# Designs tried in a protein design chat: VHH binders against C4-dicarboxylate transport sensor protein DctS (dctS). Part 25

Target 1, 216 residues: C4-dicarboxylate transport sensor protein DctS (dctS), of Rhodobacter capsulatus (Rhodopseudomonas capsulata) (p37739r437to652)
Amino acid sequence: TLAHELNQPLAAIASYAAGGLNLFDQPEPNLTMLRQAFEKMGAQARRAGLVIRRVQDFVKKRTPQLAALDLSEVLAEALSITAPVAREHRVKLASLIEGRIPGVQADRILIEQVLVNLIRNGVEAMAEGPRTGDDLTVRLARAGAAVTIEVMDRGPGISDAVAASLFDPFTSTKSEGMGMGLNICRSIVEMHHGSLSHGPRAGGGTVFTVTLPVPQ
Key: E = the ipSAE of ESMFold2; O = the ipSAE of ESMFold2 at other seeds; V2 = 0.75 times the mean of E and O plus 0.25 times the DockQ between their complexes.

## First folded at step 14 (VHH; framework vhh_gocatamig_d2)

Design s3 (from r4 with S53Y R97K Y102R; at its last look DockQ between E and O 0.61; V2 from the best seeds 0.00; counts 0 for: pae E 3.9 > 2)
Fold by ESMFold2 at other seeds, look of step 14:
Structure s3 (fold): chain B 216 residues (1-216), chain A 124 residues (1-124)
Amino acid sequence: as target 1 above (216 residues)
Amino acid sequence: EVQLVESGGGLVQPGGSLTLSCAASGFRFSSYALAWYRQAPGKKRELVAAIYYRGSTIYMDSVKGRFTISRDNAKNSVYLQMNSLRAEDTAVYYCAKIEIERSSGKWTVTFDYWGQGTLVTVSS
């Protein structure tokens, strides 16, 4: 899974950092071994970047493999994958599954990627900006001929920040290793005949909503 | 491929009105924000108005109350109704397809595509 592939280099980085601190704290630190610890940390960071890039390339080139999919199972996996980063930033992940959720025709890998990216996006927003609470909740519900997945965070909201940004255009430099953007998530959802939107969360924060059609 | 084609520009007297149109193709129109920007000679391109895929709008202060942005998802078109035109409104007007993203805790606006522009001249 994506969690396993990212947790491995992160765990290695933590291990080399701990070993490096032990070396640093010795009376006469072995600078050769300390340099090696930093070099190994850098290598593991690059390995994590390659995992992310491979996922982006896989998604861009893949034809969706549609099958009956239980969204509650995919949500549980996405929450498991994102739990470590949420814990790091003291974000409490929760889910609300309202009623019986019918199956949808979807590519499990692609939908899992969308959910992981939306949850990480919310966790990062709560880590980097002001927050109105510590909870990020994913709500899964049926709305008539569709199911909705709402990723609700407590980070900065859209209205004033987006308005200010429109008046001061900013250009970005494309860099290798960047994560999946919302445009790619929207493309995946649209390949499944759904939609991706966002709006304010009651009580503060942002809601990202994925809507997927129910067959029949 | 994505295309944005502006039309409706022309010469108009101060106080007059003009409607700009932007015909879009090559993408799911209802899923994106659209905006009008303008560029006068020797000036930087500036926002005039934007309309989100959920329908809310934003205007620069100098055009508020005079200009109206709208969209017609059935015709894949975005419009700019310009009333009470002034000489300082003279510019090339561009239609833009906008992606609104949040990354690393920050909201950003990325301009995916620009039209070729339509000239509006306000003079006596």
Scores: ipSAE 0.209, ipTM 0.525, lowest interface PAE 3.4, mean pLDDT 82
Fold by ESMFold2, look of step 14:
Structure s3 (fold): chain B 216 residues (1-216), chain A 124 residues (1-124)
Amino acid sequence: as target 1 above (216 residues)
Amino acid sequence: EVQLVESGGGLVQPGGSLTLSCAASGFRFSSYALAWYRQAPGKKRELVAAIYYRGSTIYMDSVKGRFTISRDNAKNSVYLQMNSLRAEDTAVYYCAKIEIERSSGKWTVTFDYWGQGTLVTVSS
């Protein structure tokens, strides 16, 4: 599972960091063992990077394989994958499933990656700047002939955060990060005949909305 | 292939009016923010007005109340109505497709696509 593949290197880093701190706190630290702990942490960080890169490459090359998909199960897996980073930043992940959610025709792997990316992006926004609360909530609901998935964070909103870039286009920052950006997520959703948009969250923050059609 | 084609520029007297249009193709128009930028001789390109895909707008202070940006998603077009023109508004006006992104927890703006521009001259 992708949760297992990502959580393994993160758990290893935590273990080596704890061991390294114990060694560091000795009156006469064993510098050879301490160096090895740091080297192993670095190796695990690179391993996590390779897992992410493999998923990104797979997503960009994949032809969607549509099948009946239970979005509540995909959401649960995405929350499991993102739980460690959310805990690290003291973000409380929650889900709200409103009523019975019909199945959709979708590629599980691609939709899972969209949800993981949107949730992780929200957690990072709440970690990097001012926040209006600690809850990131994913709402899953039916809206007529469609299902909506709303990823709602409490990080800084769009209007003030990007205004300076709009007023000075030649100093604007190109998107930086290890994961998929909004443009790639939008492409995946559009390959499923859906849409991806964003807007303000009531009370502060941002809502990213994925809309997927329900088969008749 | 993405295309942005500006039109409607020309010579106008101070206090006059002009309407610029930008025809877009090659992308899902309703999913992106659009903007007008301008560049006067010897100056850097600056924002005039932007319109988000949900219709909210931003204007630079010097044009607020004089210029109006609008979009027509059915015609894949964005417009700039310019009123009460001044000599300082003389510039090449560019239409831009704007990607607004949040990837590593940070909001960014990418200007991947610019039109060729349309010249507006305000001359006494």
Scores: ipSAE 0.175, ipTM 0.570, lowest interface PAE 3.9, mean pLDDT 82
ESMFold2 (binder alone), look of step 14: mean pLDDT 79; pTM 0.783

Design s4 (from r4 with R28K Y102R; at its last look DockQ between E and O 0.17; V2 from the best seeds 0.00; counts 0 for: pae E 11.7 > 2, placed apart)
Fold by ESMFold2, look of step 14:
Structure s4 (fold): chain B 216 residues (1-216), chain A 124 residues (1-124)
Amino acid sequence: as target 1 above (216 residues)
Amino acid sequence: EVQLVESGGGLVQPGGSLTLSCAASGFKFSSYALAWYRQAPGKKRELVAAIYSRGSTIYMDSVKGRFTISRDNAKNSVYLQMNSLRAEDTAVYYCARIEIERSSGKWTVTFDYWGQGTLVTVSS
């Protein structure tokens, strides 16, 4: 229903933009109607923002429903959910399960959302910028008292994309993340007593690492 | 409560060395990138060095080879080893937590917490 609540303001924005372009192309554009089109687009953008803010608040306040969870099953579901967008952008989704993966105590719905978001974000990065290959691989492995989930893309790396922003830290535009950004994913993982980190992928791209503790 | 506390500033001779420390608390330190920035009187605050959560580093060209940023996740601390100090390195040095976001495939950087700064003076 989140998709339905966002589709309505987005469809309205598209309609007002199309109508506004038609008005703009007239020999004597009706400036009153053109102003109204922009005003209505702004109102619908604000409505979409309120929907997203409600989702962010819901996730931050949710108490995780922890249960024994098979991460390989959740990964398979996340890959299935993201397969269409990956296909659209000619990204090859793959998984690599290294050894026996113990169960973890986690909320299946929340962890699935994290994986879907990380995979979609990687696919979109590979679609929108330079990339060093077409594969996005999710590696699942045990590391001592924890399980790691590494989402590895071939998009622009952190150093290339971030370095310019580091040299100009006060051109502002606060981190107002939209939807399921890394800040929300990090909050979900931390509610599960884990961590979310990132770094360069060998051979180019980015690795996002989710670490979840293994119970006794 | 997120806290970043810098220490280790002081007066040092040209060519000397100094180590700055930043003790962090109130957040999962290993999940964040950290940076050192500096501000000389009348100048803009500028990047000195940054270290990503997985250990990769970036340096301003004027300090590359002289300064080393490092982190100790067990102590929740980030350090700046400054060698071969010059008069132009005189500044207030700030520790910052970097929020590196990737939304819709696009990277953005914000600095959501800063320390109070520690003064480094290089003079004879």
Scores: ipSAE 0.370, ipTM 0.664, lowest interface PAE 2.6, mean pLDDT 83
Fold by ESMFold2 at other seeds, look of step 14:
Structure s4 (fold): chain B 216 residues (1-216), chain A 124 residues (1-124)
Amino acid sequence: as target 1 above (216 residues)
Amino acid sequence: EVQLVESGGGLVQPGGSLTLSCAASGFKFSSYALAWYRQAPGKKRELVAAIYSRGSTIYMDSVKGRFTISRDNAKNSVYLQMNSLRAEDTAVYYCARIEIERSSGKWTVTFDYWGQGTLVTVSS
């Protein structure tokens, strides 16, 4: 459902942009209709922004509702939600479910949001920086008393890019964007008694790993 | 609430060794990258080594091969093994917790917390 709420304004923007170009190419372009196309694109962009902010506020205020959760189903939905952004940036989404994955005690809404944010983060990194391939793979596996979810991208690796940032004496962080940050994702995972970590992907890129305990 | 406590500094001869320790509390230790920084008299604070959440390490060039950073998630501790010490290694050494996040293809580093430092003096 989140995919529907975001895909609709994005599709509308694409439609109005195509119509605006058609109008612009006319011998005597109708400037009133061109202005209306731009205005409608702006309105749809603001609508998408409001949807993202509403989700972020909902996640911050939600009391976790833990229940038995099938992570393979949540992963499938997260991949569906992120498919349009991945397609826009020519990123191939893939999943790898290794063996039988036991259920975990988790809040479906919160875990889905974590997965969507991690996948989107990887897609955007691959779109804006150098990349070693076009695939983003999510691996779901059991590791003893836990289940791991690894989101693996082909963007810039953390060791080289982070080294430059660590040597910058005036580095700082300020979030002005919309949506869920990685620190919020870490908090959600920790509320589920799990962990969120990161490291280099073999062959280039980054792996984000969510670890969730399996009930005894 | 969040605390980082350095220890293990002292006076040592050139060529000697020291192990610095940083005990962490008040946060999910396994979720953060940790770093050692140092500040020599009259100089800017500089990176010595960092260790990421998944265990990858970075070293400044002047300490590669001599220093080893490590972490023990069970003890909520990060260590700096310092070998073949030189006079230029004399400094106050700080343990830092850092948040490493990616935003729009750029890694963003936030230096959230620092310890009080431990003095290392290398002299003959």
Scores: ipSAE 0.347, ipTM 0.674, lowest interface PAE 2.8, mean pLDDT 83
ESMFold2 (binder alone), look of step 14: mean pLDDT 79; pTM 0.776
ESMFold2, look of step 16: ipSAE 0.000; ipTM 0.261
ESMFold2 (binder alone), look of step 16: mean pLDDT 79; pTM 0.776
ESMFold2 at other seeds, look of step 16: ipSAE 0.006; ipTM 0.382

Design s5 (from r4 with T110Y; at its last look DockQ between E and O 0.58; V2 from the best seeds 0.00; counts 0 for: pae E 9.9 > 2)
Fold by ESMFold2 at other seeds, look of step 14:
Formats: sequence, C-alpha cells, structure tokens
Structure s5 (fold): chain B 216 residues (1-216), chain A 124 residues (1-124)
Amino acid sequence: as target 1 above (216 residues)
Amino acid sequence: EVQLVESGGGLVQPGGSLTLSCAASGFRFSSYALAWYRQAPGKKRELVAAIYSRGSTIYMDSVKGRFTISRDNAKNSVYLQMNSLRAEDTAVYYCARIEIEYSSGKWTVYFDYWGQGTLVTVSS
C-alpha cells in the first residue's frame, strides 16, 4: 500500500529523531552515534521521496505504448538498476535465459518497472529475514504461445505469512490503498494482456511469474 | 464486480463424496490464490483448503488425504473434491479470493470477497 510504504520510512525517521534527541541531551553526547542517527534519517527521507516519485510516474502514464520488445534486454537493464541494492544486502543477482525468446508487444518502461519492483522486493525480503541462499534468479523462457519471466527469491517466502492469515481470516484487512507492490505490477501486466502469478518456491522463498503473450 | 458462486453441496451419507465448484468472475483468476472455508452451526468460519495461483496447496489437518483442492484457470473455477465425508464435515462451504500485497519484502493478505456458500450435510 502507498500509506504502508510511506509509514515505514516516516516511523523510522521518528525513531531516529527520538534517539538522536536522547543522545543530544546526554551530559557527554556521543557524536558518532548522533551523526549516524542523522544519516539514517536522511536515507529514510530519500526512500520516501522515491516511493512518491514512483507512484506519480505510474499515475501520469495512462496507456501503454506497445512496441516490439526484446525481454532479454529489459531484464539486463532491470538487473543493472537493482544491482546496487542487491550488493548492499549481499544478494547475488542471476539470470537464466532458456532457449530462444521471441519478441513481445510491450511498453519497455512499464515492463522494466515491473521487473525492478519484483527484484527489489525480493532483495529486501532476503535482507530482512532468514534466507535459503544468497541468489535471486530471474528465469526467462518460452512456454508455448507465451513468454514467462520468473523472479525467484530465497527469502522467508509467502507460505508462513499467508498461512497465518489463512487460519485466522478475521485478522486480515480490506485493501488499504493503491500500493506500490504486487497489485500495481499485476495491473501493468494485465494491460499487456498477460498475467502475474505467485507461489512458494521449493526449499523456501517466493516465485513471481509474469506471463506475456507472443504475437502469432 | 468480483463474484464467487459456489455449487455442488447437498445431503450425503457418511463415507460419501461430493465435489464443490466455485465459479469466479470480475477479475483475472489466474493471478489470485483461492480458498475454501466452512462454517458449521455455532462455530467460527475455518479454513478447509487453499490453492496458490501457481497451484501449491495447503489443507487443514482434519481434511488432509480426504479433500483435494484444484483450480482450472481456463474455466475460472476452483474445486473441492471431498471424499470419506464425516458428520463433522457438515457446514456451509464458502469460496474466498485471497488478495495479496507484496511491498518492501512484506506480505499483506486480504480476504475481501466471499461467495454465498453451499450447504453440505453429512448424515445417516
């Protein structure tokens, strides 16, 4: 949700500000820790700004500009864009292109954004919880009349969080907002006449599958 | 807009079988997880089985080995095959769409849409 993604950095800023004031009020303030608190607040403020910009960009784009697109090139660019955050969290990005991948009719910018969002969220899941490995792999393959793009992380995965909610459905909430995660990615993919699916990965983690039709 | 319509309930003897169907419309079925829940008189609604969009399944312990959830994305339908039915399986069975938000590596799960239910009665 947009509110949830903004509330996280705002809560972090408030926490670091409170901690910084406590440090500042000590008789002998630890200036190293005080500097760190300011640095972390700045980082979270920039994070919030990026969230706002991404939402604004999607709101301003109305109709996808479909053109012949080489998905392997878009994947390479998405991996390049996400490489710094993956390196920060010691996640190894990998790709697997299986066979010849035909071109698809797609908006390069929107599909790139879907891949960037899915990869970034997988990296953050691997950073925030237990891992079954350090690699995040994107597999590109043809499946009949479609091309599939699988984003496979090794984080905690969908099973535990979803299972808890399945056994107690009254702890769930209605949709809280537009979000910058899965529902936006699904909307973009559906505008391309494709589908976005998800499920647990064998051995832990999550697989997201983007399916796009091949022109015939 | 989103609609889930259950069918296939009825009266059956202990040890019998039923197949429940849930027809979905108003959304891209292949992108969602779906579940069957049931509610016996005087009890809370409880999970029976769920199926992820990629086909992986989860079951409550008391139905494992007896019930099978499946989906047919071409027909926008989810099914519950119920075998070896027992009296405690008597309930109204509901189909539910599971909406998932995945942001910043965190899952948020919603149960925004439920069907009207179909009654299954297991009695001698």
Scores: ipSAE 0.054, ipTM 0.537, lowest interface PAE 6.1, mean pLDDT 81
Fold by ESMFold2, look of step 14:
Structure s5 (fold): chain B 216 residues (1-216), chain A 124 residues (1-124)
Amino acid sequence: as target 1 above (216 residues)
Amino acid sequence: EVQLVESGGGLVQPGGSLTLSCAASGFRFSSYALAWYRQAPGKKRELVAAIYSRGSTIYMDSVKGRFTISRDNAKNSVYLQMNSLRAEDTAVYYCARIEIEYSSGKWTVYFDYWGQGTLVTVSS
């Protein structure tokens, strides 16, 4: 639903941009139509911004409804929700559940949205760059007093892109993101007394790790 | 309130060593990447080293092999061990908290807090 609401204004922007370039390439471009194309692109960009703000407001205003949650079942649902975009990009979704996973106290809706966002980001990373394999794996395991959920892709490595951004900090700007960004995902996980981390995956790709505490 | 407090600067001779530390408070330290930056007079701040939330590190070329960044999540602290110091290392050193966004196959970095700085002077 979020993808649909953002894809509509983005597709409209692309269409108006293509039409504007066609007009510009004519020997005597119609300036009135060119102005209209720019105005319509601006309106769609604003519409996308309103969609993003409503999602961010919903997440920030929601008090987490903590209950005993089976992470295996919420992971299965997140994989089902992301399966169409994975198929479109020829990414094979896989899960690896290591041993007995205890229940956690969590809001199912919020945690599901975190997993959907992380999986979609991994799929898109594998679609947009070189990859070392076609699988995106979500590993669910117990680590002492916590459960970890690792979303592991095989897309481009993280180190070179992050290093480039760190070496040129004056051109970096905070993303006023398209939907649920990493900052919002981190906020959700921290509301559950957990943590969200990231780093390079051995053998190539990126890993995102959600850590949630296990009660008693 | 987010706070980053640097310490450990001072005057050293070329070839000497210093350890800088940065004490953090007011946020979940283990969720963030941290970096050390430095600024010599009349120059813009430049990256020295960074450490991801999971412990992987990045160094500028001129300090590789001489400097080591580390973090202690139990103490909410990040450190910079500086060995084989050179005159070119003279600067005010700043600790920074970094937010890293991954979206649409791209990583972006945001600098959302800076410490007060600590002066390192390498004489001669």
Scores: ipSAE 0.005, ipTM 0.320, lowest interface PAE 9.9, mean pLDDT 79
ESMFold2 (binder alone), look of step 14: mean pLDDT 80; pTM 0.783

Design s6 (from q5 with G54S; at its last look DockQ between E and O 0.23; V2 from the best seeds 0.00; counts 0 for: pae O 9.3 > 2)
Fold by ESMFold2, look of step 14:
Structure s6 (fold): chain B 216 residues (1-216), chain A 124 residues (1-124)
Amino acid sequence: as target 1 above (216 residues)
Amino acid sequence: EVQLVESGGGLVQPGGSLTLSCAASGFRFSSYALAWYRQAPGKKRELVAAIYSSGSTIYMDSVKGRFTISRDNAKNSVYLQMNSLRAEDTAVYYCARIEIEYSSGKWTVTFDYWGQGTLVTVSS
């Protein structure tokens, strides 16, 4: 149903674009009709954006379906899903699994989405800004009664990007994209009785740490 | 309701020490970065120190080595230990919560909550 809801505005955009090009290629293009084609394309793009927002709201409002989950399997899948975008930007994805990782009670779909978003954001930060290396590493380890998942990139880093805003707090503004952001990831992790922390990576870049409790 | 309540300000002589505290409530404290800012009369509010949720810290140059920011997630509190105080440290000190958004490889930082401030006066 969601695919159908997105396919409709996308198909409409493609249709208006084709029609607009046909009008544009005429000897004396009708500029009024051409403007209308662009306006209709814009309206359908807005409609697609609303559908995407509904998906993001559904993920945020989903009641977690907790079950025993092998985090190493979820990590492998998240790395596989993000591998194409990493290759596009020449980022080397790596994992480091330290010791035996006990199972956790978690919703596989939601945790996979958190990992995919953190990895994708790290890859894109490394693609669009200065980087201190080409590797993005996800470290999975046990820390006492919890398991930690660290997503470590080599982009411009939280220290560099945040430092400018720290020194001038009154010029900072909220910017919203269409993707699943850190606030949604934090909410998902907190629904699993965990935490999401952040900080600078030694040698440059950012570390995001997901902490999930281990069942007794 | 999000609240940040500063305390510990007062009158102190140059070279003295003072500990400021900020009690936080109404949010998951361990997930946020916190900062101390100060504002002297006629000047803009400036960073003193910040602490990430990871525990990593940032200091302005003029306080480095004299001030220490710390957090206690069990008590939902941020502290600023101020040593070797100078007249130029006189200001109202504010505790702030830092919201960091990270989406599509882009960083957005906002300061959505501030305390009411606590006055520190360094004078003989």
Scores: ipSAE 0.258, ipTM 0.650, lowest interface PAE 3.9, mean pLDDT 83
Fold by ESMFold2 at other seeds, look of step 14:
Structure s6 (fold): chain B 216 residues (1-216), chain A 124 residues (1-124)
Amino acid sequence: as target 1 above (216 residues)
Amino acid sequence: EVQLVESGGGLVQPGGSLTLSCAASGFRFSSYALAWYRQAPGKKRELVAAIYSSGSTIYMDSVKGRFTISRDNAKNSVYLQMNSLRAEDTAVYYCARIEIEYSSGKWTVTFDYWGQGTLVTVSS
């Protein structure tokens, strides 16, 4: 449904852009209609922004609706949702389910959102820089009284950008009011009594680890 | 209120050892990266070591093999074990929480949470 709500303004933008190019290619372009095409494109971009803000507000205010949840099913759905963007950037999505995964008490919608966001960010990292491979793998495993979900990409990774800032903290830029990102994912996971960690992937790239408790 | 409190500094002879501790409160410690920085008189504050929330580590070259950073998420604490201390290690050592954000495939880092520091003096 989030895809449907964002696809509407995106499709409209594509249509107005195509119409604007047709007007531009005419021997005597109608500048009034061309201006209207740009104005409509701007309006649809703002509409997409409002959809994003509505989702952020929903996540921030939502009380988790905990129920027994099969994380394998949620992972499959998250991979399905992110498959188009992965295909666009020639990223191979893979999953690795190690052993028997017990059910957890979780809100399916919120956990799906976390997985989609982490996978999408990993795909985008792999699209924008050098890669150590084309695979993004999500590993699901049990670790004692918890289940772990590792989202592992092959992009430039955490070390290059973060290391530069670590060695020269006086040139680092303070960031406030960040949108849908790691802090929102962390909040969702912590509302489920879990944790979200991050670090370099062995051999290159980044690993994000979601840990969720198993009911005893 | 985010709070970082360093301890364990003191006077040691060259070749000696110290363990610095940083007790953290006011945030979910296990989700954050942490670092030790130091500042000698008249010099800029410089990275000594950092530890990601995953437990992976970074060290400046001059301390590799001599210093070890570690974390204990159950005690909300980060440590710096300093061995084979040298005179050039004399500095005020600061514990820092690193705010790392990841969005749209890009990392953003900020450094607004520092401890008060603990003095390490290495002298004969």
Scores: ipSAE 0.392, ipTM 0.737, lowest interface PAE 2.7, mean pLDDT 84
ESMFold2 (binder alone), look of step 14: mean pLDDT 79; pTM 0.770
ESMFold2, look of step 16: ipSAE 0.012; ipTM 0.417
ESMFold2 (binder alone), look of step 16: mean pLDDT 80; pTM 0.776
ESMFold2 at other seeds, look of step 16: ipSAE 0.007; ipTM 0.302

## First folded at step 16 (VHH; framework vhh_gocatamig_d2)

Design u1 (from s6 with Y102R; at its last look DockQ between E and O 0.51; V2 from the best seeds 0.00; counts 0 for: pae O 6.3 > 2)
Fold by ESMFold2 at other seeds, look of step 16:
Structure u1 (fold): chain B 216 residues (1-216), chain A 124 residues (1-124)
Amino acid sequence: as target 1 above (216 residues)
Amino acid sequence: EVQLVESGGGLVQPGGSLTLSCAASGFRFSSYALAWYRQAPGKKRELVAAIYSSGSTIYMDSVKGRFTISRDNAKNSVYLQMNSLRAEDTAVYYCARIEIERSSGKWTVTFDYWGQGTLVTVSS
């Protein structure tokens, strides 16, 4: 229940912010209570940050614990977890499940984190630059002996990044952000005997495709 | 250990053709984008063509219609078919693996592994 653990501090922040604004608008604001509201918001923001950091550290150190996994359930949880950031950037999250999706052998925690990271990255790409629409769609489908999970955004695509590097490829560097990077997502998927690929989305944007084998 | 080994360079007359190959090992080839770059003497290295892990391609303008990049994920290989070669195509050609990250919605591209290069000389 990662969604539960993140939504609690975020809801508390919203509550303290609303109460703080009401206090601020009174004829003689109680400065002690206003200070307390700000202090409580800060504490809840730090609590949310610690939850995120614990998950990132756990993912980096975890060996996969494979079990039968329903990818539709994991996708629903990932969409729930990412819904607040999508709403913040006015991105519409959608899913498309094509046909019957067989179970896969996977570590639920690790795959959930891959999906959360890919969705969050797509939302942020759509926030940072021009977008060709407001939808981010995750498509589940069977492709022969594998299941594919496609995370499709409408932000600036990979081709723009490669073109921008044309004049000086040696000055490009990996992002050093605190999020779970694409290389970590790739490593997780490869530990599950799958692959992570990427390419342009028709009509603009990027598609990230996770491929996981279906056991016989 | 990641390795990229180019081959197929050589001397060819103007209007001729060559196919460059890049054999990759030490990583899951199907997950990465690959590129060909070239460097003429005294010039900066420039992108020739790239192929995404999806199979989609891009080309620099001067080679469009003459060069074709392709990949064979089963053989862990990327190819550059060069047709209608011109003197301006003379360069050392490098195969590169592209590391692409996206953080805060911004793409960063790193060329973290390069081959040793293969020389293409176009001269009559």
Scores: ipSAE 0.036, ipTM 0.494, lowest interface PAE 6.3, mean pLDDT 81
Fold by ESMFold2, look of step 16:
Structure u1 (fold): chain B 216 residues (1-216), chain A 124 residues (1-124)
Amino acid sequence: as target 1 above (216 residues)
Amino acid sequence: EVQLVESGGGLVQPGGSLTLSCAASGFRFSSYALAWYRQAPGKKRELVAAIYSSGSTIYMDSVKGRFTISRDNAKNSVYLQMNSLRAEDTAVYYCARIEIERSSGKWTVTFDYWGQGTLVTVSS
């Protein structure tokens, strides 16, 4: 599974880091073993990157297979997949399902990948900079003829982190590193006749909103 | 194919007014931020104004109170109303789609698509 394949290298990194810290805390640390621990952590980080890239390549080439989909079940799976990275950065994952959520026509694999990416992105934002709290909440609700999925974090907002890039457009870059890019997530959602947008969270942070149509 | 087509440039006297328009196609217009940039000959391209998908706006200091950026999502268009024009406002004005996204926890800003530009000349 995606969770298993990603959790294996992440667990290995955590294990090597814990072992390295134990060695470092000894009165006379063995520097050869410390170097090896760092090297193995680096190798596992690269392995995790290859797993993510393989999934992104699969998603990019996949023809969407639309079927009736229970978004509550997909959300539960996405939360399970992202729980280890959230625990690592001391982020509390929560969900809020408001009312009865109708099924949507969607490709479960593609929508799961979008949710995993948005949740992981929010966790990492909360780890990388100042945060206004430790909770990341995913809200699932119906809005008329659509269902909305809001991924709400407490990391830095656009104005706090990005204003200088607006004034220097030739040095701006997309981050295409270890994760699935938000442009791919937007494309997936648009293939489902939905939209992906973002805006400020009340009280600080960012909300990413996925909107998917309800069939009629 | 993503397209941004500017229009409305021209010759205008100091103190005059001009409205720039940018017609957009090939993408979901309401989901993106848009901006006007300008470049005078021999100078760096600089931000004039931006408008987020939320409708929130940003202006460079020298145009605050004189210029207004707006968008019409129904017409897939972004506008720049320029009042009290000065010689310093002479430049080619470019419409840009702003991809303001966050990936791997880091905000990124990308200007993947630019218009061809429209010349504004402020001269007596």
Scores: ipSAE 0.345, ipTM 0.580, lowest interface PAE 2.3, mean pLDDT 84
ESMFold2 (binder alone), look of step 16: mean pLDDT 79; pTM 0.778

